# VH-VL binders against f1miw6, part 5

Target 1, 251 residues: f1miw6
Amino acid sequence: MPHFAKPLLRNIITRNLFNSIKKKQCLQYLQTLRTLQYDGFTTVYFGETDIPESLVTGEDFSDGYYMPTPTWCVVHAGGSQGWVPWKYRMFLRDELCIKQEDNLFFEFCDVVKKAYGKCAIVVKERRRQDATRPKEGKETEAQAHVPSVVNLTSVTCCPEVAKSYGHKLLTLPSPYNYLNPLDSAWSSLKWFIINNRKEFCLQSVDGVYSYQYILFSDLISKGIERINLSKWRTITTKVRRWENYYLGKLS

## First folded at step 1 (VH-VL)

Design c11 (framework fv_acimtamig)
Fold by ESMFold2-Fast, scan of step 1:
Structure c11 (fold): chain C 251 residues (1-251), chain A 120 residues (1-120), chain B 106 residues (1-106)
Amino acid sequence: as target 1 above (251 residues)
Amino acid sequence: QVQLVQSGAEVKKPGESLKVSCKASGYTFTGYYMHWVRQAPGQGLEWMGIINPSGGSTSYAQKFQGRVTMTRDTSTSTVYMELSSLRSEDTAVYYCARDHYGDLYAFDIWGQGTLVTVSS
Amino acid sequence: SYVLTQPSSVSVAPGQTATISCGGHNIGSKNVHWYQQRPGQSPVLVIYQDSKRPSGIPERFSGSNSGNTATLTISGTQAMDEADYYCQVWDYSTVVFGGGTKLTVL
């Protein structure tokens, strides 16, 4: 039994067909993942999170007339073995002066193959930005939740690239967020930032852009580091229990 | 203060093995990758490999594959680099260098270097 | 194998601007880092991610990177800037250094 009973879907008013489709996708995902694990694949969860600078500064903005704060994107991967031995990436969302690193996923696949051998790489099923807009002749909110691949400034995870290194790329169906341990890791990082931002701010005496970036990246690095192997084992054990629960309930 | 302190200079004979240590202090040892870079007298910088002190995973430059081994001891915050089957061409200053976590493969802190002379 | 090409030496008069080039195929798509090494000393990071300065590095150091060439620029060059300079990138699974440029201030 899970530690808590939460709805599988956020929207409790959905069409039965939509719910049936999502449950079937979840079951197929879990069966495929377990088969790969039995075949010796190491499970690695790859993803990203957005950290707005307002989270670091602690400034509150009211709804209405405000300037959006810069948002930093952190890209990392982990599993029961802890964070993968690959340097996490951090870049300013929509910043033209900061290059997106080309070949990031190629490098990632090479690093995890050298570290773990063949991997089952799990990524989130994400909606495209255009697919989130209200549609003409709206029927239900459930139809608006049809997931699409996100192809923004996010890292492009090509299944053929993964396959060339002997890996398998799996997409975790939305809305089954409890099956992704990386979401718990990101929550821990953001909570660490909130709890420790004041100390980092107070230690900043002489700030210039490069110094503030180093200070900010140090806060992020320490937050990531605090999600140690022990924490990852706790998180992945909880995910494993949720997987077992859904395998039993959906089959 | 962040510091990397390496073991002292060594004189080795051809065919012997070399083991250099690099002790980290002033930061969380397992939070940053560590690299090894060497420099032959009057020559440029040459990358040897990388180690993740947290998990112990390593990756080596093609030229050193089969001769180099990198290890760490988390209890002493120390990284080791061992190079076997030494020859005169391995005479160099060997550096350990910390990889800045937010700036990938940029080496923000360097050890003082270990001079290794391979001769008879 | 990926290769970075630097001039062997660059000479500049005190107070003038020195430029050190680093050539590489499509290097503009990579993050370039620059190191300063004075005789008998460990390298010091002077520029990271193409154009950013670590704390403690003077504003007269700047960098750029586009196309097939990255450049380290030192304005108002001083005698203390006399050193070897190395560019560096990450290429797939390896770190690549340039051959180094000896900057002479005379």
Scores: ipSAE 0.000, ipTM 0.397, lowest interface PAE 17.7, mean pLDDT 77

Design c2 (framework fv_acimtamig)
Fold by ESMFold2-Fast, scan of step 1:
Parts: C-alpha cells; structure tokens; sequence
Structure c2 (fold): chain C 251 residues (1-251), chain A 122 residues (1-122), chain B 106 residues (1-106)
C-alpha cells in the first residue's frame, strides 16, 4: 500500500538528492580549484567542440531530405593567459577516429608544463552515449550518483599522466557550464563561422573530404585566432566573478 | 575527530522491528549524506539506502522498500534505521557510513560506524 | 539490476603485485570506489573515483577503470594487506557492491 504513493514521493526525493549532490560537487570543485590556484597552479580549460559541416556550408535539410552530416571535432585549451601555445587538433568524427588511439594528452601536458609550469587542467564532466537508455529522467538521476569518467570523446585524459607532469586534473560538473570559459570561446567560434563563412560548393570526391577539409580548417583557424587574449581575459573575469559569488553565497 | 557511533547489539524474534541509531560527531551533520549498509555472516556488503540529514529525504534499495525507514534528529546529530517484519535472513552487522566529498567528486563512503550486530532467532 | 563481478579469491607472495578485477557493463563510464575489510572490522575506503587515494592510504595502492573492467593494484604486497576487497559504483538511484575478493598473502 504505501508503495503506490511512494514512487512519486521517491522521484521528488531523488530529484532533490540529485540537485543537492551536484551542488556539493560544484562547491567541492570550486574549493579544490581555488586551493590549487593559491598553491601556484595555472588554470587551463581543456575541451572539445563538434562543428557540423552544415554550419559552414549553410545547408539545411528541413525540406524533408535527411542525410548524415559530417562533423568535425575541434580540440583546444585556454584560460586567462589566452589559448595555450599548443597546436589545436581537428579531425573528422567517425567510427575510425573514435577507435584510434592518440597520445595527444601526453603531448598537451608536456606543452603546458613547459609554458606555465604546474597546471590545474579542467575538463567537463562527460558520459558515454552507449551507457544510456532513451529515458532522460532515469539518466539524469544516474548522473547524480555516477559522475562521468574524466575523458573527452576525442582524447583520453588520464589523471596519472597529468600528475606525472606535475598537473592536477579536475572535472567540472555538467550543470555548471557558466563556470567553463571554454564554452564561451566555442560559442564565439561558432558565431564567427556563421557570420564569416563563404558560400562554397563543398563536396566529397570518392568519399574523400580533402577539398572540404582545406577550406574548413582555414575558416576554423581564423575563428580561433579571433578569440584573442583580450577576449579570453573578459571571459575568464566573468567566470571568476560567478565563482566568487557562488562560493560566498552558497558556502 | 570525525566519528560515527552506533547503538549496541540486538537480539530479535521473527516478526519484530529493529531500530539502530548512528550518532555523528566532528563535522557538520547536515552537510553529508548517510548510508546504511548491512553484511550477513560470511557474506558481502549490501546497500540498504541513503538519507540526506539536511532535509530528511531518503532513497531505499528496492529489496527493502516498504520494510525500511530512515530518519534523523538534527538536534542530536543522529541517524536512525528501522527495519520491520524481521526474518532470520536479516541477521547481519548493520553499518552507517558517511558519503565523502573531495576534489570534483564524491569519493565513496569515507567514514564508517563500528557496526551493530543484529541476531534474529526464535 | 546492475551487477559487479569480482573473483572470490586472489593469492600473492609477499612483496609481489596483487591485482583484483571488478567487471561491469561499461564500468569505465562510472566512478569506482574500493574498500578494504579486515576480519571483524568496518570497511576502509582505499581508492575513490577510480584511482585516487584517501589520506593515510599507502602509495602501493592504485586503481584503474576502463571499458568493462576496473582494477585495484597493490604493489609490494604486505601481510597487513590480507583482507576482503570490495568495489562499488552508483547505478540508477542505488549503490552496487561487488561480491568481494579475499586477498591471501602467502
């Protein structure tokens, strides 16, 4: 009997527990980050963004023809010191790219060590799609209890590798995107692409996207360059203000 | 010092109810979730449920739903676990455990009570 | 109904490396915690979020978690490490423990 009333109450309790857990995780993240910053660690936000070719070409399938659109994964990092002095990566997102191993994180850790010394490397919380069912309500609750592995879909970020270079790897909880300046940089990049793309006849030739790759990579590079040190300082200052507000109000 | 101190051993008859207490000290009671875990003789760890001492909200393992009730008293920093309709299979050591908070994650159950042995026999 | 599978026992000679596995579907996407329990004692957290050590836990304890298997590694194994070891994850509103592995140091 009590069981029939309890499912709805249990769902409300679970949502409240989820919200409390994520709030505590965020507070703990901020406290750890500030401690590292005080100890001389340079904060670097490391991440990826997906840019579908349709964003560049302006193609629209709303007229009823559904076709898979090639998507490019851009990997970079930045902070209050601007983009890190590391060559950003861009690769076609398909099954082969996902299955291939890259030692990109080793190279990244070495580059930022040489540039900044010890770093606090911040990565967004991520969850693998093959671990989920279509029901988001169940998945949202599961996320409260099982934080994602510290990994990008393109690059495996191993805490032990970061530590071997003197770095600390931190995971930012997913609901708190406003605490990630890299997301603002990605938004600026996408806005630049939309407003500065040329109308191209970008087509694959025998399944090879070399022509599209050359034009696409040029546009991406120009967009990244437009997010200069001044822009990064503005973005990171806004994030720092929110961090201080949250710590002061919610502690 | 962070400590969890549980009530003493109990002997119960089938059909009775069990109520175990867990008194917290050395930290802010309402800032950490509390779990209840049991272990039958010679068996592994079995999760029973969790309580948020701040709001009193709870979530129980499906196996115990309808038989278990978790409550707290913020004035005494004490969590309670009550299990009804006892059977011989409920003979176990019952633990309370605090869920730890470190870095960017919860890091499991970092502080455990000493355990309460409950024997259910006729 | 998520299930974690551990071997029931593992034996190792003193000073050698012990490896304890914890199998689960796509466990690499979950945070894995490890507990040590000596006879008659409460469990002790030895590894949290896959590979991190709590204060007071020796450096010889390490962990990894990828794909369908999480692993607890104890290097330079000592007699004091003889205990039952449990892996643990959160799944869909519930805590799931592995069945436990008895580590014997011969």
Amino acid sequence: as target 1 above (251 residues)
Amino acid sequence: QVQLVQSGAEVKKPGESLKVSCKASGYTFTDYYMHWVRQAPGQGLEWMGIINPSGGSTSYAQKFQGRVTMTRDTSTSTVYMELSSLRSEDTAVYYCAREGLYGDYYYGMDVWGQGTLVTVSS
Amino acid sequence: SYVLTQPSSVSVAPGQTATISCGGHNIGSKNVHWYQQRPGQSPVLVIYQDSNRPSGIPERFSGSNSGNTATLTISGTQAMDEADYYCQVWDSYTVVFGGGTKLTVL
Scores: ipSAE 0.000, ipTM 0.388, lowest interface PAE 20.2, mean pLDDT 78

Design c3 (framework fv_acimtamig)
Fold by ESMFold2-Fast, scan of step 1:
Structure c3 (fold): chain C 251 residues (1-251), chain A 122 residues (1-122), chain B 106 residues (1-106)
Amino acid sequence: as target 1 above (251 residues)
Amino acid sequence: QVQLVQSGAEVKKPGESLKVSCKASGYTFTDYYMHWVRQAPGQGLEWMGIINPSGGYTSYAQKFQGRVTMTRDTSTSTVYMELSSLRSEDTAVYYCARDWEYSSGSDAFDIWGQGTLVTVSS
Amino acid sequence: SYVLTQPSSVSVAPGQTATISCGGHNIGSYNVHWYQQRPGQSPVLVIYQDSKRPSGIPERFSGSNSGNTATLTISGTQAMDEADYYCQVWDSSTVVFGGGTKLTVL
């Protein structure tokens, strides 16, 4: 039975090493963030969320085969100061493959600099999968470097662009998503959508029900407005308590 | 001043339907979400669902989906909770409760009705 | 399917500090609310948004929430504090209550 003991042990060791690496990355992230905050940087969480139209229509995709549904990607940022005074973006996911605005992150950095001064801009780490495709052409150590650009689905965040405005771009390690208050804001937005989605239901004179086309931009705007400064302060205070917990536990 | 007053106790037979009312006073009825929560004898609190009195939108706990219906009448500042196909295990005190600070995003229940005891038996 | 776990009962002597825990995965990221229910009465909100007190609630009541545990603390516990206590969160599209803790004073 020794034949099967080694693969199981290697799996356990690999998972433990991965967890240790991520804990170290989280500690480094938190220490860097605290240093920047101490130095007067305003913390801003920048990111995106997907809102499928089925969330609004109540369609059930429990059939178990591929059923394409339009999905909207909402891009915004916020922190203890509330939503940033930047016009949030909303795109159909299909359109994101065709049209990315190269100037979006430049505009964002300029707006938050004018509103807050220098900022620590926090984005979530995009989980990478090891490609099985052969890496042809001699790899140099320079090509093995950490990517200099962080790509979200909707926007490219360049550390050099952030730096040119006096900002610092930080990546929050996966799986520590609960250290991102923006995820709680997204949850509240989706809750609002679910509970207000039938606002545009119309009944014809013949008793035939039809649903008015839901203007996602209007519904999203109303949901975003409900996540006010008070709620953001509550959300960020919770994140701060989690950060303090991990700083004490990991140090 | 702010008050939620519920309808009186009811005795029902299995298979019947229940309709409980909750009349709000002392505030702008359409500014606050309303929840329904029940409590079986000697048991804990169980959430049934939420209604937005302004638009009439509802969201129900999965356990009650298909059996519960929540409605409101803005002219009388009253919310209603209907539960169909009653079983003996539906015997409980049913509460309406106001969502704390509609516009603040808090989901706490600051004001509760007095409760309506519903007994389901033969 | 989110679950909040409370101890079924807690006993304290009058004047002592009572602590009631509410365990949940990553509960520190949620707004935790606490309710007091005396026998035969409706629940009363005693703490909202982790640590805030509604008007009329004594300063003896306080709350905290971090990591995987939220805590309701009652200092200088009095006989009138004897009640069932429930924690509550909003998880996505549903309200989740803890199972409740019976506080006995004596």
Scores: ipSAE 0.000, ipTM 0.389, lowest interface PAE 19.4, mean pLDDT 77

Design c4 (framework fv_acimtamig)
Fold by ESMFold2-Fast, scan of step 1:
Structure c4 (fold): chain C 251 residues (1-251), chain A 123 residues (1-123), chain B 106 residues (1-106)
Amino acid sequence: as target 1 above (251 residues)
Amino acid sequence: QVQLVQSGAEVKKPGESLKVSCKASGYTFTSYYMHWVRQAPGQGLEWMGIINPSGGSTSYAQKFQGRVTMTRDTSTSTVYMELSSLRSEDTAVYYCARGYDFWSGEYNWFDPWGQGTLVTVSS
Amino acid sequence: SYVLTQPSSVSVAPGQTATISCGGHNIGSKNVHWYQQRPGQSPVLVIYEDSERPSGIPERFSGSNSGNTATLTISGTQAMDEADYYCQVWDSSTVVFGGGTKLTVL
């Protein structure tokens, strides 16, 4: 058996190959996006974020081994024209399957078509399907990995549905999260919650789920509204600088 | 040219407050987060906290929570770091450094760095 | 609290390859960034995202990160590379720096 194939060297080689594949995917994504933009497509970033109730209440359950707090999944989309004129959705994570609306993505595609015309809809690649860092001995499996569709946990994004409205659905490779302006928008939302949660203290009331939902949704709505068109233009300008940087780096 | 220019060196007495400024130029001030990092003489780098210049939101390292305050002035593209109840152990060079994203964290490297502000705390 | 361990010093002859390690539990699952600091100067980013070089950083600088060790490699080391080197990661909600390595070129 050849001893020059040490575990450390094998891991470095596997990682470098995986990184090379991801760089190629990123370049392809950027080139495709630029082509669509040139062809008149409006870029819209569609995604979700998780908001634990502990982030709102300020209760410290820092190690996660305590009583886990309910987590809310917020779904929205935006771009250089601001938040899309679509009602954002909010689902309790334990109820995602129960609360999921079958026609959410159809409605979304119709709304953005009416608002912007043809769109390039960008969604993030799911981590579970393609890890940022490859595991030892997973080189062959990583090379065979060819996802055709990426879905949000709350919403199924079907490429065929997007096409029926004249849109293109694009997948942003997972290691390049800084190419997604939604991550910055979600950060701003969470920072707003942290700084304003004392004003919006949620009280535990048995059997009044609807009231608690309204209070929670009001706080989220206020935070979303604070991310106005001016902030979105700032956020998308940052993303454009990263895109230009990576196009120069990877091409 | 992207630059971060900090205020000049200061000499403080124990119990006083320190306020260091960092003026940004050559980029859109509200498009990047700003970090503060200090370095005691002959020691390594120590992270103090982060500010979002767009909203003014802050997060501080636990060691400095209750003593540090970070603020910004968008009209002058300047961030400020104030440290209260100074001790001799606070003698250090204080740096501001530009970062991109707080919540993802993994992609938040520091480029550029300010020139540093030497603060000496002695009686 | 997450800890990054670097050797306090590394010595190398001019023209030889210098390697600076950064040890951390499962550090291969994190993105590692490296800074160079010359005496009396601000830190300068030399490697980000484990292995990427910023514009203006010579090709002789490279990085890797796997398992429990990240490594900064400087090929054909020059006198001008003599400096303190710091590794950095993000852990949970905080920035973690290594203790720094003094590179001496003799």
Scores: ipSAE 0.000, ipTM 0.420, lowest interface PAE 14.6, mean pLDDT 78

Design c5 (framework fv_acimtamig)
Fold by ESMFold2-Fast, scan of step 1:
Order: structure tokens, then C-alpha cells, then sequence
Structure c5 (fold): chain C 251 residues (1-251), chain A 121 residues (1-121), chain B 106 residues (1-106)
């Protein structure tokens, strides 16, 4: 449905349409996910979070002027089994020339297939990012002529690739974010960063991000490690309770 | 038995307005979107727009924005499509077609019988 | 704007397999639906979500979708299958139809 054709002044009508769509999307998502789980699919939540360097350094501004702080994108996946046995990825959003973006999802699908068998891979709906740099069949001819990715905002999750490994790719609709356990995991990671950043707050040399990257990866790795299997079980149990509630309410 | 019954054929002059109706039966009217799709003689299918019968919200293809208006009457389970400033190029069969309101189901499972509109003279 | 490309016509002998293609950039990442339109009639959904058949559609109709091409396959083609066939997909900006393929059965 073309969003731009909708008049903003008809807010009540727009809201009714949006709410109706989202309720149906949520019910469809839950029914599909539950069916897959009953068929033996392992549920894996795959996603990303943004970690601005100011969160790590604790310094948002320099005296008297505003400078944009570099933001890192962390990509990982987890579920009731804990974090998947796949090395998380971390990309600097302002950095250029990131190679092998098209290989990440293939590698991910292979790893979780070997670890868990067939999986239901759940990704969050990303309407804003999709609108700015659409992927998965929405690439322009100009983008097709670019030999390398200049910046990674998200990993391209292709349903066809997932299917080739026996997986099913599902999109969790917004605004049902509390059905995504990754959001709780990301909050725990950010809390860990805030409380432990002093130990890793070192000055960069000549503004070289390679040095900052290795320091950041240590802090991020330790934060991820602290979100252990026990914590994941607690988070996913809470999500399952919300799923049951919505499945009953929206049916 | 889902049925979509459209109004009869019309002959219009350039500059006039067209209003076609589509009466739905056999299902809960407000649980499905209704679309309008047209087909010029010997040509392919062209999507015009969508209406949500529950709230009356609409969205139109850019080509028809400013000329098309879609409305509904929940008491009669009927949707309407009005196209203004008619041109000879608007000569076509106009179809209403149903789709599920769920975003993952973007297909037209039932179609009306079509309304032939001829714009001439 | 996203474009779906179909051959204008396909001819097949009765009892043979007819194949109708629908080309689109990365169309395999989209859900493709197929409609049959017999002369003077409204379109009828024959395949939805790449490969699923609605109730009442014969098993001889099947679909696939991968890479840059979606395909509608009609095995054991009968005279009654003679029709125009349209593929359809959703792009973020609109509902897109292919140009249609006229299937002729001897």
C-alpha cells in the first residue's frame, strides 16, 4: 500500500487502518511461529543494535561544540538455547568499504543449521532502515553497479537463502517489540557497557578506529558473555507468556 | 460463498465522472481490504487503489492520485470507486477485488464480475 | 518503479506442459501470485504465495519462484486452460502486475 498517498489530516482513519493491519500481522506471525515450533523448528531471534561510542566513553560533547560520535552496529542472535554459536559481527556505521556483506547470512544459516537443525529465524520489522536503503529485491540499478558495500546498516536476510538451509524467515511486526527477547538482551548489554566502560575507556591514537575497534570488541564480548543461558531462559519464558496472551486475545 | 457484485456498464463523455459500486457478501465486510483494478481493452491489469472498509482509510496509485476517490457503506457492505475528469484512455473494465488485511497476504482471492466503462465523444 | 516481465504468448499442444515465466529483479525474495483470465471473464487466482493452490484449482497447476524468475507450470494442458495469465507481486510502492501471457492450446 503506498504510504505517501495517505493524508496526514485524516489521522483517525489512518490510525484505524494501521491498528487493524498490525493486529492481523501479529496474529499471523504468532500462528506461523507456533506452528513451526510444533513442527520442531528451533526459534532464533536475529537482529542488531546501535552502540554509540559516547555510550562507551561517557563523553557526548567536547567543551563548547557538538561533534557526531561514531556508532557501532552489533549483529547477533539468540533464543531459549542462549546466544547462537556464531561470532557476533560489529560494524562502524560511518566506515566505508565493508566487504562480504552478502556472505554473512549464508554463514549464519549454515551455523544454526549445524547447531540446531531447522530454525524459525525471527527478524524485527525495520521500516525506517528499509525506506532509506532498501534491500531484498528493492535495489536500484545504481546500487547494482557498486562493487562493494560502503556502509552496513543491517545484514540482508534473504528468505530464499534461509529456505535453502531448511529454515523459515519470519518478520516480527512493530509495535509488538516485547515479543522480541533480543530487545531485552540488548538492554542488558548496554547496561553492562555503562557500568564497566571505565575499564575500557582508553584514548584512541591518531583517531585510528582499528584500535578503538579491538577495545570495543573486548567490552562488547564481555557484555554479551554476561547474558548467559540462564538469563536467556528467563527472557524467552517472559516472551512466551506474552505470545500466549496475544494469541488468545487476538484470535 | 464469497460474492462481489458490481454495478452495470456505463457510457460517459470526456470530462464527466464515473462512480462504480461493488457489493460484498458471504464474509465479514470489515475483515478484508477492497481494491480497484482496471483493464483497458486488450491490455493488462492496472492497480488503482485500496480501501479498508473498517475505517474507510484509502491509498491510491500515484497515477490516479487527485482523480480517484474510494468510499464504502458498511450498512450495505458496498464499496464505491469514483474517477473524475474522464478521458478516452479511461475506457476499461473496472474490477473490485478482495485481499486479506494481513500484510503477508498481498493477493486478490475474489474478484467482481467487472464494470465496462466506455468514454467517448 | 518495479516491473514484472512476461512473454506475450506461449503455445502448447493438448496434454503437454506449459511454462509461463515472470521476470523481475530479485523476484525470488517476493511473494508471487498468479491469475487466470479466460476471454470475457474476471481474473481467477490460481496460485498464491509462489506455489500454493486455492481450493478448487487442479493439481496440474504449480508454481515456483527463485532468483530473478517466477514460473507458473501447467502440466497436462487442456483446452479449458486457454487464457491470459498474469503474475503479481507487492513492491513497497504498489501492487505490480506482469503484462500478461496469452496461452494458446492448439
Amino acid sequence: as target 1 above (251 residues)
Amino acid sequence: QVQLVQSGAEVKKPGESLKVSCKASGYTFTDYYMHWVRQAPGQGLEWMGIINPYGGSTSYAQKFQGRVTMTRDTSTSTVYMELSSLRSEDTAVYYCARSDIVATEYYFDYWGQGTLVTVSS
Amino acid sequence: SYVLTQPSSVSVAPGQTATISCGGHNIGSKNVHWYQQRPGQSPVLVIYQDSKRPSGIPERFSGSNSGNTATLTISGTQAMDEADYYCQAWDSSTYVFGGGTKLTVL
Scores: ipSAE 0.000, ipTM 0.394, lowest interface PAE 18.7, mean pLDDT 77

Design c6 (framework fv_acimtamig)
Fold by ESMFold2-Fast, scan of step 1:
Structure c6 (fold): chain C 251 residues (1-251), chain A 123 residues (1-123), chain B 106 residues (1-106)
Amino acid sequence: as target 1 above (251 residues)
Amino acid sequence: QVQLVQSGAEVKKPGESLKVSCKASGYTFTDYWMHWVRQAPGQGLEWMGIINPSGGSTSYAQKFQGRVTMTRDTSTSTVYMELSSLRSEDTAVYYCARDLYYGSGEPYYFDYWGQGTLVTVSS
Amino acid sequence: SYVLTQPSSVSVAPGQTATISCGGHNIGSENVHWYQQRPGQSPVLVIYQDSKRPSGIPERFSGSNSGNTATLTISGTQAMDEADYYCQVWDSSTVVFGGGTKLTVL
């Protein structure tokens, strides 16, 4: 098997060199994940992606944004066994109360426990939220900064809830997002939307900017279904290859 | 309609520099990454590097590191590839190709290609 | 370095199925993309992510990828399919192309 010395192009293009802390966090994450897998834990990757309505309609706002496009958040999980047997969720970003009331993570933990037994649930560490800055920022070394907030997912993932079902909750450190197979699944979903949105547009004759959940769900469901067990195994095998590379390199 | 239109054919002497342009139209220029790929006469495709038109960040194949520079001009939706210290082995058709980057896990592939720019390097 | 191996040429009669292989160590774990290049023309994407077809590419084109071999299959091959075919993967920090296969339709 050949190997290459550098991370994926995304990190190279940004010239995003991993700092020593993030390298250590990645190594700890990989070692912990391998230990859990050895102990019989099934690995499931839990996450979300944002689907702006403009991606679905194909409308181009390049000449200046007349009206903000509503954004839908899709939540799902998968791994080497394919998509988990849990119905994906989709909600408007502006309706955060739905996430809090649904006890989604509690239900998720119960479903994967029944399907797989004890699981290592991996969530992505979101990039730290930077302090709000004006376009014409003036910075000094003495200037105080608003603390950054790390957002993992829009759904509250509580380690204590996971533990109550016998699961372990792991956070994949940023910028090692390429170790998350969900990113490949989400990219495939968005590419499917771009190439198949004409079907949806033909059904949406009234040209409204707000969609009904059912129409959106149909398009998303088609895209999700296209990512079958075979594709998930291909994706997770590539992730496993990268995990092995970094376990050897960072150790 | 997506179009990538490249500059015309060039004849160069060894030791000179080459600068090829690729003008994009029919889509939002900063939403898609751009690659450069060359093909020597009768030979296969060889990847040279990639540029992100949004921030201007680049990554080059090791073989071309130190000789190649990729830049962009967002006001004209144009990507440039400069190759210095030309040798006869640099005789090739040079292509720009668009990459639909959609998330960190998506495999990189080229959905649209420019028409190619023939560069002949001879003494 | 990672190497993709293709046969230099494949010949097929009109209407028959052409098969073009792309060999690589554990290539089944990679996403394979395929390009068609006719003489004097730019390459055209015919298959992406192992088996997906871009809009405008005939259903005659299909792909598969498992183990150490990815395959491009052209059923009911037509004279217009005569071209050079290149497989491509992304691995680590580089794009890797196969050496290309010249498809001849007799």
Scores: ipSAE 0.000, ipTM 0.390, lowest interface PAE 16.1, mean pLDDT 77

Design c7 (framework fv_acimtamig)
Fold by ESMFold2-Fast, scan of step 1:
Structure c7 (fold): chain C 251 residues (1-251), chain A 122 residues (1-122), chain B 106 residues (1-106)
Amino acid sequence: as target 1 above (251 residues)
Amino acid sequence: QVQLVQSGAEVKKPGESLKVSCKASGYTFTDYYMHWVRQAPGQGLEWMGIINPSGGSTSYAQKFQGRVTMTRDTSTSTVYMELSSLRSEDTAVYYCARVEDYSNYEWYFDLWGQGTLVTVSS
Amino acid sequence: SYVLTQPSSVSVAPGQTATISCGGHNIGSKNVHWYQQRPGQSPVLVIYQDSKRPSGIPERFSGSNSGNTATLTISGTQAMDEADYYCQVWDSDTVVFGGGTKLTVL
């Protein structure tokens, strides 16, 4: 009788990382997304990426001096229609006393509703940042219903806010990076920055180069612009291929 | 600052065992798979296997099954590759290289160790 | 198992364009990555995901991948580009490297 070989350990590793909870979440995400698309919802991917200033300057601070490397968080959204017609945002992430901009997600929801109508807004799964800490004393029923996940660290994405504009907020499980076209867009942005940073020279001040917000934002804007509609169509076609793969694998 | 530092060169006799270390620094050790790739003098790159530092799960190339063992120590951010029953054809430079975990699925090596030369001779 | 085929050597004059092929069955459906290795050094990633360049890699390096062939293109080839080049894919159960191509800049 034939003796069948055991599965390769590589397949065991990948299956172990696709634990039953994440597999079910991914399948449910894909089924929900397809249903919304059939119901006429426009899919938009909303996300953020971190751009450390060292990526722009190319400076190496490993010479034993403590040099804070400020990190900027860029927030944008896109899909098969290209970047959404919403002004991207950029925040200094490493500021000790951070004030988050109020109402950004409200503005975003309003803008995409006016541009596309009802949207399926897809964000990566992230740990919740609690804006309101439970106070000493008995928890109220309202406190028990506070959402456990806030989708972006820079922007509070509230499902109830999205719903008030007719949108649906979906959370993409983190192991399925291939299902997020924004990750490809962010990679393109970072490689554009690295390959073009020399053209956006920093001014020398007293023999040292100082980083200027205007030069930094110009470089970021050029990188965003380079990811045009054609590039987005290529990216989203690749995502569709991966969606089909995972639907077949997980169902 | 982000780097992989491997243990020093080794000289071994046939039949002995080899254990090479690779210490990671400057990034979250458990966010990246670690692979081992070797290269015999004047020859090409040969994949040996992978370890997931988070769970400790491993997968080895068919050629090395039964002889190779990969382990990690999360407290020191170090991975190890042991190769037993050494033969003269195991003379090679052994590299550790990192890959972003399952979220990337493409398994390209964005960071390599400096390599460890292992000479197996009588 | 999946196999990648590269020419063993490619020669080019300084300033000319070098092309290195990587053949594989239906390779266009896979993401191809390319590494440069100079003598006595570790490999360095020069192209990932078919056509993307990592930090520090000159614009003269580009890549493409379709059908059964992926290609690494080096325009305006310089003496410093003389090295071994390896293509690599991830197949369902393993990492596969091509046999390597020695690029000589005459």
Scores: ipSAE 0.000, ipTM 0.387, lowest interface PAE 17.1, mean pLDDT 78

